# Designs tried in a protein design chat: VHH binders against Mitochondrial amidoxime reducing component 2 (Mtarc2). Part 3

Target 1, 303 residues: Mitochondrial amidoxime reducing component 2 (Mtarc2), of Mus musculus (Mouse) (q922q1)
Amino acid sequence: GTVAWRRTRPRRRRQLQQVGTVSKVWIYPIKSCKGVSVCETECTDMGLRCGKVRDRFWMVVKEDGHMVTARQEPRLVLVSITLENNYLTLEAPGMEQIVLPIKLPSSNKIHNCRLFGLDIKGRDCGDEVAQWFTNYLKTQAYRLVQFDTSMKGRTTKKLYPSESYLQNYEVAYPDCSPVHLISEASLVDLNTRLKKKVKMEYFRPNIVVSGCEAFEEDTWDELLIGDVEMKRVLSCPRCVLTTVDPDTGIIDRKEPLETLKSYRLCDPSVKSIYQSSPLFGMYFSVEKLGSLRVGDPVYRMVD
Short names: E, the ipSAE of ESMFold2; O, the ipSAE of OpenDDE; V2, 0.75 times the mean of E and O plus 0.25 times the DockQ between their complexes.

## First folded at step 1 (VHH)

Design b2 (from b1 with R97A E98G G99T L100Y Y102W Y104T W105G S106E D107Y; framework vhh_lunsekimig_d3; at its last look DockQ between E and O 0.01; V2 from the best seeds 0.00; counts 0 for: pae E 21.4 > 2, placed apart)
Fold by ESMFold2-Fast, scan of step 1:
Structure b2 (fold): chain B 303 residues (1-303), chain A 121 residues (1-121)
Amino acid sequence: as target 1 above (303 residues)
Amino acid sequence: EVQLVESGGGVVQPGGSLRLSCAASGFTFSDYALYWYRQAAGIERELIASITSGGDTNYVDSVKGRFTISRDNSENTMYLQMNSLRAEDTGLYYCAAGTYDWETGEYFDYWGQGTLVTVSS
């Protein structure tokens, strides 16, 4: 259709090129714990939201506030989460299930936590769930903290001060950006190089795209999916966390990471960002909020 | 064993020039982003210049066009060439090197002890 007249200069319409289709959508409420498959989601500036549940808005910490991930505690990947009306139900091998309110425990104390050398606040989720994680992991005393949108997030400008092209995005407990996307074709390519095949859950993407060529997502700058516009932030650097089997919680420490290092290392010009970490998947920011669902076409926006 | 040692600070008149050096040891210098920070009396430390492993540079607006950051990976040394110096450029200048260790999920930043630059007549 015709571009409507506006008080400001009319914005040029971008051409849309379909590059694939959404095949899966996952939300990960608790950092390092099992994802929840959903048929549709809202995308906010801080990431995916299904009802009242937000992506990576809970995190396990040590008593000193230092983050705990599957890098240190691989069995966190076995904690399954069920979304129930206003509650998360947590289950893990050998544990009685526990029910956690989604609503912020506003009377509990705030911890100053540390992620990737940056301070970020978290509201304590209470002694019951802290004891549940402590009993499950059996190594140290742990606590669970919850982020709230009234708290200040970590800014990407502080995470990557040398990268002037990055906008000032806020994230809670995700490593880098609000949205993590990978294609099925990239996983298929990786599996042709592995003796033991791995599944998508090793890599913890929010959005999985089908119908494109292997590593084609590395070239996507701006996407439209459903009502949502998103923009490339960085390639996703992979660490030892990707060697944790999501079905057993056993950390291999070698594969698929060593195979990824053999062909997915960064160009020397960007080594100050990625170091020797191989690249698999893409991080995106949300530029226009909206909803998307499984089966939606994925469009690249071309000027 | 990681060290960053600044040199080249001193007293200079307005409109003058200074070149700061930052000598590094104990890490793979070529793989890190490198930074110059400045701290004036009573003001928080600010990032004034950066250079990536690929040589891409960025500057705060107040020094853009006057300061030039560069690196020499063969000598493990970073430089800040400061031209057209103003009284407002007076402060302690710190070099820093930073990276993420994606294996541990930790950000590592290494800092020098600082070198004093005084712009006065």
Scores: ipSAE 0.391, ipTM 0.731, lowest interface PAE 2.6, mean pLDDT 88
Fold by OpenDDE, look of step 2:
Structure b2 (fold): chain B 303 residues (1-303), chain A 121 residues (1-121)
Amino acid sequence: as target 1 above (303 residues)
Amino acid sequence: EVQLVESGGGVVQPGGSLRLSCAASGFTFSDYALYWYRQAAGIERELIASITSGGDTNYVDSVKGRFTISRDNSENTMYLQMNSLRAEDTGLYYCAAGTYDWETGEYFDYWGQGTLVTVSS
């Protein structure tokens, strides 16, 4: 039997086209809390990493395990985080500083949490920080949980059950994908339409790209940044969280969301995915792990 | 359309048992955590039991050891076995399933209409 050696068609050398430059990188250690600007980041299969700190691997929850975000508690965006060695330092208005170890004891309780209707586990960060958040938010009792990489994350299949064509990835507490990217130009465009200008922090991206046209990021399928290869997942559907002022923690519930809805609605063909949510920013998965830095060129990989 | 329909409520004597059922439709049942709530007269609705998609259960202290939450994914049905019922267990029992609204960015539960449990001597 002539084993027809399927000549592996030489992988056509993907051409690189520069489409922009990384202008800013943010990691959000705690979901809905203030981002940490970094100059360099490792991109893992589950998102960005800076040292031992991973993007959105911490989350505030109610005692019953339900996720708490800035949608419900807008003041969460005022919690600042400092990364120091093996500790997270949290600060917020009217609060004393609290320091948390990045590594938790294995004996700490694991909670069953709910994130956007899906189950996920989280290790309790202890009573001290729980009380800290409780005292800060003053609405109810809260806990802080940490995702352990030994835990099962939320899979693409669960995140997007109707979208079987999407690449397989797993996330901890990010909303939808490992990496969130927005261009500066898109923000500029949005601001031309707003009475009150908003800054990029309203949208909480991981990577900001400069040097491209407004919403050009919507056309990017595969990117090379540094030594990281990323693939487009979906557009970022925007919700009321975008109306939280990152400087005051006040939620407007209207702008910039209403403005976005006026001109950034999805194509009817994909309404099943995005519904009535306007689109702003792009979600990416990490196809090749590596590192990227502020100032790195952003390449589109084209066949 | 998501539907949750509770059944199994009724009148029982103290110390008695009831089994509540919640039949679910309109969503991928196996992917969601489910909850039992109850509301006594003049009291706010309270969460009493939960079961994750993975089958992990949680109970409030007042029902621990007496109530058992379970689910049958093949039948899209959640159950609450209630033993050693007390007068304080009287109330309207609600089944809930979680969902997320992308527009509002809020997590909310789909609720059934509830089933009445009356524990009276």
Scores: ipSAE 0.011, ipTM 0.284, lowest interface PAE 9.5, mean pLDDT 90
Fold by ESMFold2, look of step 2:
Structure b2 (fold): chain B 303 residues (1-303), chain A 121 residues (1-121)
Amino acid sequence: as target 1 above (303 residues)
Amino acid sequence: EVQLVESGGGVVQPGGSLRLSCAASGFTFSDYALYWYRQAAGIERELIASITSGGDTNYVDSVKGRFTISRDNSENTMYLQMNSLRAEDTGLYYCAAGTYDWETGEYFDYWGQGTLVTVSS
């Protein structure tokens, strides 16, 4: 027995300050490949999900298991993905489309892969799609692997061994965190400084926020969006990958990165974390699971 | 009037199983993320499991693989299946639903009264 049925409506002492509105949500099923814009998404501990399709749960690897990104193979950004029921349909310039089942046989081989100096497992997606990527990229043999929740991800401790204060989480093939966020205003400001304007897709955010000042997201620690609570991990350091044009697959190697370096370098006190990389956008961990959608207000949670 | 009512607690031996239920009313159940918390004597409530409106689940490491959270939106009920129970699982178990008060702008949780789980030999 339980105590008699009683009212249970306590209030927590948290204040909500609206800082903007969700203007865009992106999921990138295959690392470095083209993103899929969605109107609504589930937010899991390991990142965004739409049905069975999860953010960066697939990646292209070489035969030896080393990760391949658009830094090495810029044409990966041109691989388009259509989400259907239990299948992914992939398209790329000059290629016949290929259909990939999301649920793989448990008997498919599990590879030991290498991603930014860390070991991580991946289940082989089969010879058909491996040959497809090999034919598309033409430079060597490639395979596609998929993470599943029975595998160990890359934990905060492995990602940031010197930053023991960070909230615990784990990721599959995302670079550093479950969720990446940028404001529209920050992009607008960057574009005033560039000869050739760039699109938000150069930066591959999961969540885009409108209605705030440029770089205001640098100050956001805890957010509530829809049902989801998120906590700041770190600023997003940028490398040459951000110079790949998402429409052409051409890597510039210079812009917008050099312009960002002129005004977005970190304070000397945190140079050990970021070194000479310019900062653009924010990484977040997921503290309370839920759903969010385009049009949701973005709240800063303060005490 | 929002109501969350836990049931299914009791006394069980180590290694045993229990299934907790949380019956909800007074809100649109299918729209909310739902949570199980536990409170051991002398410490603050801790989150142990959650489930989104879309059915995605999360667990703390100490219960992962032993506990399963689920929801039945047609019956406005959330469940926690607890297997391989240990002495450290003893405590008061609460269900919760998170929301914010649009009139005040404050965030708050709805909480159940709690159901006691005792794991003892």
Scores: ipSAE 0.000, ipTM 0.105, lowest interface PAE 21.4, mean pLDDT 84
ESMFold2 (binder alone), look of step 2: mean pLDDT 79; pTM 0.770
ESMFold2-Fast, scan of step 4: ipSAE 0.138; ipTM 0.603

Design b3 (from b1 with E98V G99D L100Y D101E Y102D E103Y Y104G W105D S106Y D107S; framework vhh_lunsekimig_d3)
Fold by ESMFold2-Fast, scan of step 1:
Structure b3 (fold): chain B 303 residues (1-303), chain A 121 residues (1-121)
Amino acid sequence: as target 1 above (303 residues)
Amino acid sequence: EVQLVESGGGVVQPGGSLRLSCAASGFTFSDYALYWYRQAAGIERELIASITSGGDTNYVDSVKGRFTISRDNSENTMYLQMNSLRAEDTGLYYCARVDYEDYGDYSFDYWGQGTLVTVSS
């Protein structure tokens, strides 16, 4: 077999402390669109992979290459994706389904796209799927683009230039990091503070952990889950995208964001990273590639 | 019009060194991963080294520690420095541009014409 990829670090003997169990795993092929629940996944340095499908390797853009998210087009959260070996099948309310090949013709145009003020490339997915999104959203002309690993990703240095200790990985279309994790207990705690309960899909995590205390994941520096070693990057800052109802596509713009702001703001010492965004969930980088499954114990690795 | 042109091949004795170049034109060189393949007589082309747009490198075990792939984005050129050459390194060396990487399988857009490396005494 091939040696698993690993970031360069001295290997030390570590104690394993079980902190929880994996209760759910989601992959989100297209930015802002519905997630796909899976029982098992491979974790790569650029995020989760199920067969040929990679997490956030597709995104909707305007004709000028600017990214489109559920912040501008909340109904993107209603686009459901079915995984087939070499294809994605897309469905949405009022639309006929469309089948998108994962492998694109090399003749397809490469667009210069923009995410949060940073340039990133994307290969055009063709006129048929572009017209499908344009007809679904009805506000302007849209296109779908796909990243590949031969393209230059967004570096942590460009994402957080003031935080030099984070300059050790690249991402494609995810906001920040390869893996996003939240505990069930943190969601339960939030819901005790809300009149209308929210579900995990508001927050779009890749991995959900059960069996720990609320916000205990904020303290986890290094994890072993299945064959995969992960290292804490930063807390997940939340914006108005968390106020989009994943069942209706309606953007509230107030809750749960205002409640999160009432108790989940960062310490002043780290305000340069998080500004006034409330923190809910954790971002991790993948230190040792491998597979993990629903039902796997989650271990904290301690010296 | 995309072009890849290899150069630097030749005849060397075992233990010798060669540096291959791949000059590229007709595309934004810095945006693409690039590859060196080798074809020996009677054997299919094999990938021997790769370099991503970000500069990350990969090698097959048989050349690791002996060959070094590099790129110069200002000159639109990729290189393969070959040290401690062995008889089994003999073959045609091709550069290739990949515009899409398919989860461990590669879709190749363009190939060069090849440059011949012969290791003999």
Scores: ipSAE 0.000, ipTM 0.095, lowest interface PAE 23.7, mean pLDDT 83

Design b4 (from b1, 13 letters changed; framework vhh_lunsekimig_d3)
Fold by ESMFold2-Fast, scan of step 1:
Structure b4 (fold): chain B 303 residues (1-303), chain A 121 residues (1-121)
Amino acid sequence: as target 1 above (303 residues)
Amino acid sequence: EVQLVESGGGVVQPGGSLRLSCAASGFTFSDYALYWYRQAAGIERELIASITSGGDTNYVDSVKGRFTISRDNSENTMYLQMNSLRAEDTGLYYCAKSDEYWGDFDYMDVWGQGTLVTVSS
């Protein structure tokens, strides 16, 4: 005998379905510190870039290189950052402002740092800014480090063993992925369930989308925004950092996390990924680099 | 005080077996996901195996089929059974715990001191 094979023809042209509009874009230069609202941004494979400033390319570390976040030091959320051509200007309650150069001497010491048990390098930002953070936080000695694209990032295969089929990409100091997106409608829905209302800054997204239904972003796999193509990585699981008030730096440890847990837990089929964390927002990787801006339509790409 | 203490490291010949233990105290053991990390010379610290509170397991490809992670909630202990050991398995093995809100991405809030495994001919 003979056998006949029939193969499914691959789809040739993607259809674009508009699902919303970009209402806000934030870049967070320093992990756990205040975000900066921008009108437009470049998206690189390692996240957003506005001029010389890159999303989560700086972080505060202990002397031994362990990361420090608002979980340990909630007052980090009160550090405000102003973007200037070659400098970041940092301000915090009770502190004189400090100006941090974006370009560091190549001779500055490289520290071995640790995030979630993974090693990652960081170039020392100097004694002046280290002393500024140490004086602000008042608990122990701290340093600030900066990632360089010549350094090796954390890979998804090592960070999430349950994600063996995700495209292998690198992240520096972000928790999981280059881009974090939430819809305005999802925040409105959450606030209908809370006694004390929360604002988007509790959740620290890079991109906020308007014009969709609550939690519609949970269904988006591939997006086109401006010139940028993005692919879903994970739903964003929420931790106790979500309970830090971005205006006071006080950690509540209860809300809005308890309310999120009451209705936003994952399906049992994906419990190995999310466990008991509530899901609020989406993580994306950048598949095609480019620029996007506030006011851009958000398209879902359907094959 | 929340603590994790590893034991069971040692020197073993290629093809041999070794079982690591991670004893936990200061928290409700059965409620948390637990993790084994490995730090080899010249290589970044790597997550090699995980076990959820419900007993679901995951492994990095290089150890899949050779290593088995398990937990005994009655003894507050997690194990890593290592079979068919290779020279590249040599390293410091660390036990780690997810934080109090298990499943959070800031979930490696507690670390053991590490236990050394040396695979030598």
Scores: ipSAE 0.005, ipTM 0.259, lowest interface PAE 10.4, mean pLDDT 84

Design b5 (from b1 with A96T R97A G99P L100Y Y102F E103W Y104S W105D S106E D107Y; framework vhh_lunsekimig_d3)
Fold by ESMFold2-Fast, scan of step 1:
Structure b5 (fold): chain B 303 residues (1-303), chain A 121 residues (1-121)
Amino acid sequence: as target 1 above (303 residues)
Amino acid sequence: EVQLVESGGGVVQPGGSLRLSCAASGFTFSDYALYWYRQAAGIERELIASITSGGDTNYVDSVKGRFTISRDNSENTMYLQMNSLRAEDTGLYYCTAEPYDFWSDEYFDYWGQGTLVTVSS
């Protein structure tokens, strides 16, 4: 008979080289709002999940469905979130706390939203939390929306139409990748160049790695952490959001961005991808789902 | 420094014409989709016209055939030509730029201060 087509994988002689250790894990339930430190997490194809809470599965939108970030409303970084099994508790300066159920009624309206030129849906979280954000920000009417895994995410083909070599994945409300990783050594290096030191929370990574050299993460293509396999997407380009102080909600617009631009611009050969944005940190997709924990060794998978 | 500055608004009688301009500085907007929004008293801010980096245009039905959006990438300026103006066109007109290339997102969702258009006698 004829040879049947099968899903086959070529033999891979992967060597595992330990490059560091996980020192911190953060999940950011609401885009631009404060992160939550966790000891362990599941990594799904769409990013980190702690119980029922998923990374960047909520976002603040204008009434027209357009996203709102700390670029427009810097005080969003001061919204703190407590994770509870079936709900989020939100707190902010000058506000009474509000409790948000993670499971929404199916009767709640689905909004057509827009992030970075791409359409994406979000289910309305109700008038109470909408009024809470509107009262906190005081500039215009806002709503909160939640992504559902039954909705269509933003695909790699839509995010990077000129970068056809990139692996296929989808994201909900994260900027461009399921996982964002920075090393402690890279932050230490940056701080040697700054008069006023910045902390990791300025850069909002999901995973922080210790025990490597500064900017060594720029060279990592495929990682194994715990049970999770990750593949490099692109370097993380930084924008003015990087200048928002996570403790004050004040946008500086200059540092650390000016210092990053002085030494972290891309090579001219990749200027079409990164333009004039400085590079700090790495974006990864999740290739094998699983769990990882603070204290796990980080392995590079090499040929 | 990134800025979007709208101009060209004013008071005009029904049936008249105005041309709005949106001038960008501090970035190259040839890679950006560009939008005109209108905020009128008592109604939500609405997208009225768009032009992609590739030059494709879209309009809400209420302005189609009366308004024309255009861009001049060499001058970093976008225009909205408004003809046959009606009382319901009254509002504060905002421009915004949305990067087609995500890596330019320093300037994503940037709003100008707006330019006021009043259509009345």
Scores: ipSAE 0.006, ipTM 0.211, lowest interface PAE 9.5, mean pLDDT 85

Design b6 (from b1 with R97A G99I L100T D101Y Y102D Y104W W105Y D107E F108Y; framework vhh_lunsekimig_d3)
Fold by ESMFold2-Fast, scan of step 1:
Structure b6 (fold): chain B 303 residues (1-303), chain A 121 residues (1-121)
Amino acid sequence: as target 1 above (303 residues)
Amino acid sequence: EVQLVESGGGVVQPGGSLRLSCAASGFTFSDYALYWYRQAAGIERELIASITSGGDTNYVDSVKGRFTISRDNSENTMYLQMNSLRAEDTGLYYCAAEITYDEWYSEYDYWGQGTLVTVSS
């Protein structure tokens, strides 16, 4: 139409303002299972990748394809993952170690799965690892599925149909964005308000930033870290999953969520987005692919 | 232990009626909101009706006035009364139950296996 013929003036040259430093990077290969600390990572449009291992590209499902998280099975947080070039090694309390190849036969069955009201596919990881999870959790039959980049991810139009202003991206099994970031100062602030201190692993961020003020990350719209450009999607709303102790697998159901609700609820103007969930951390999409590492300065891109 | 079992699906003529049932076991039924989803071939699952623990109902526009969701807490059963059925209503109908007080992630902790409804040409 006529709008398609209008010239777009170039944006003013952006200035880089350092707001912090990357203090930790985590990849979580399997949804709800333990994260792996890495010194360096690639960021793709679908999230972090270290070698052949991608963030939240595996998940545990029920036989009907519905996702399983630590909300239903808190002991999933105790499953430790070791990254090897072509394999994942899984360990859990009371279990024999199991080794899972990252590359699956194309003949393996594709399951129709369900995450947060949306359909998504996953390739079956085989009977051995399915039986391992079933034996570990002891409640019902489970399977492990793996996403691959030839599959269709969940799009922003489906995740946020009423939020047309959000940039277009896709995710596999992450909750709603490719990258999740929290500052150390925000965790320190939260812990001043808690009787029992919590660690960053309760919140499962990909990137931890040091050297800023508490909740300063709430104000960051566009970031440059290493070679990677990221754009703000939304604040991270928190649910009962944050009350699972990552060292014990015990779900408290109250803290730190009740404390977060006492001071981190959203402004009434955005209640349609966040409802009554407290906000802790930030979701980002990847706008320019590249590598980043622990120790990298974190820059805001300001006009 | 926790189960949702759908029944009542079948083949029906256009303009006909069907009543779906979702029988729940292994949890306190009266404490949870309950949902009906529909999945047609090649299309993603769509929420079509909901009922809260307090009995408040909601419907997607395409079924409003034709479908009625209800619950019987004494029998741990939820129903979907489907009237004036159309070819577009053909699909797998899934029962789902949402637990806890979280509102942001409308994840459904319990799902049924689905019951097939076919509206004949």
Scores: ipSAE 0.000, ipTM 0.193, lowest interface PAE 12.5, mean pLDDT 85

Design b7 (from b1 with E98G G99E L100D D101T Y102F E103Y Y104D D107Y; framework vhh_lunsekimig_d3)
Fold by ESMFold2-Fast, scan of step 1:
Structure b7 (fold): chain B 303 residues (1-303), chain A 121 residues (1-121)
Amino acid sequence: as target 1 above (303 residues)
Amino acid sequence: EVQLVESGGGVVQPGGSLRLSCAASGFTFSDYALYWYRQAAGIERELIASITSGGDTNYVDSVKGRFTISRDNSENTMYLQMNSLRAEDTGLYYCARGEDTFYDWSYFDYWGQGTLVTVSS
């Protein structure tokens, strides 16, 4: 279906201040599964899109429609995805490769799913891929569902009822917002505090920025990258999911989370949002659709 | 296998007290935020209280000062101490496991079966 803008943004006179350069772009088609590095992407109001593949437009659910993440099944981070024109190819340790068509028959059942306590629909991807995930995870029966743009997304009014100052938008299966961004310098800073180094894939950003100071992204309210305008939603709170090693699928439950808690806790004024969760990375909404690519300068829009 | 089992519900007179327990098994209890929800007749299920893995608590305004949420990580149990109970507190009380982030970031991957609280009218 067609994605429509739900907001009008007035034009403002702004200075563009370059704050960095895009060093990497990742799309994560299936929630909690391995990301795919891409050289360029389109940004829609519901997130990144590379051809027909959209960021977090698939998710693994229990038979009752409840979301499954690496919090419950850490080995989901080992499911690798190859992007093809009309297909996703899935691979995982000990499994035969499976090919999933991106376009599903309209006759496939629509499930009522639950994600962060909110209702969201998903179209069933068929018994073959459901059995594949069930055989891989070995704990219970699972299904894979796909979001369709004709379906109603999760509304930010329901995601942020306490935060009336935020713009209204919809998301599908992403945790919070269409775009997640972290700087290389912030990862370097974190690693100076860790005995065992972690890589960016622990944190699952869509966009990685180089050439700025550590945690400078915490100050960026409005960005222009390529043709895309983005606006700050929230700092990214981190939970036990960040302790899953993306190469082994082993959940540590302690690091890097305990180290992040030692220096990245929120200001008391926003403790009702973040509680004891440390902050690492930034969530953005897409204000103007367009394309961006690796190597693009990142501009802060300053009045 | 993850389980949450509520207990401690019952019939009590207005002004009385009850202590609800949520016994957890099948996961590392200390790593998770835990929540109490209430389902009353004719009203959608609402969050009553939460406690993060770090011990931070939050309450809905209608119960603040009357209810106290706590956790015992050594016993894998979360509690809700309910004092000065009112007829409006009547409902099924559900235990849920989620993440440390409260409000719109809360993830509820497991729920208990509920325990009924009836304030004698």
Scores: ipSAE 0.011, ipTM 0.337, lowest interface PAE 9.1, mean pLDDT 85

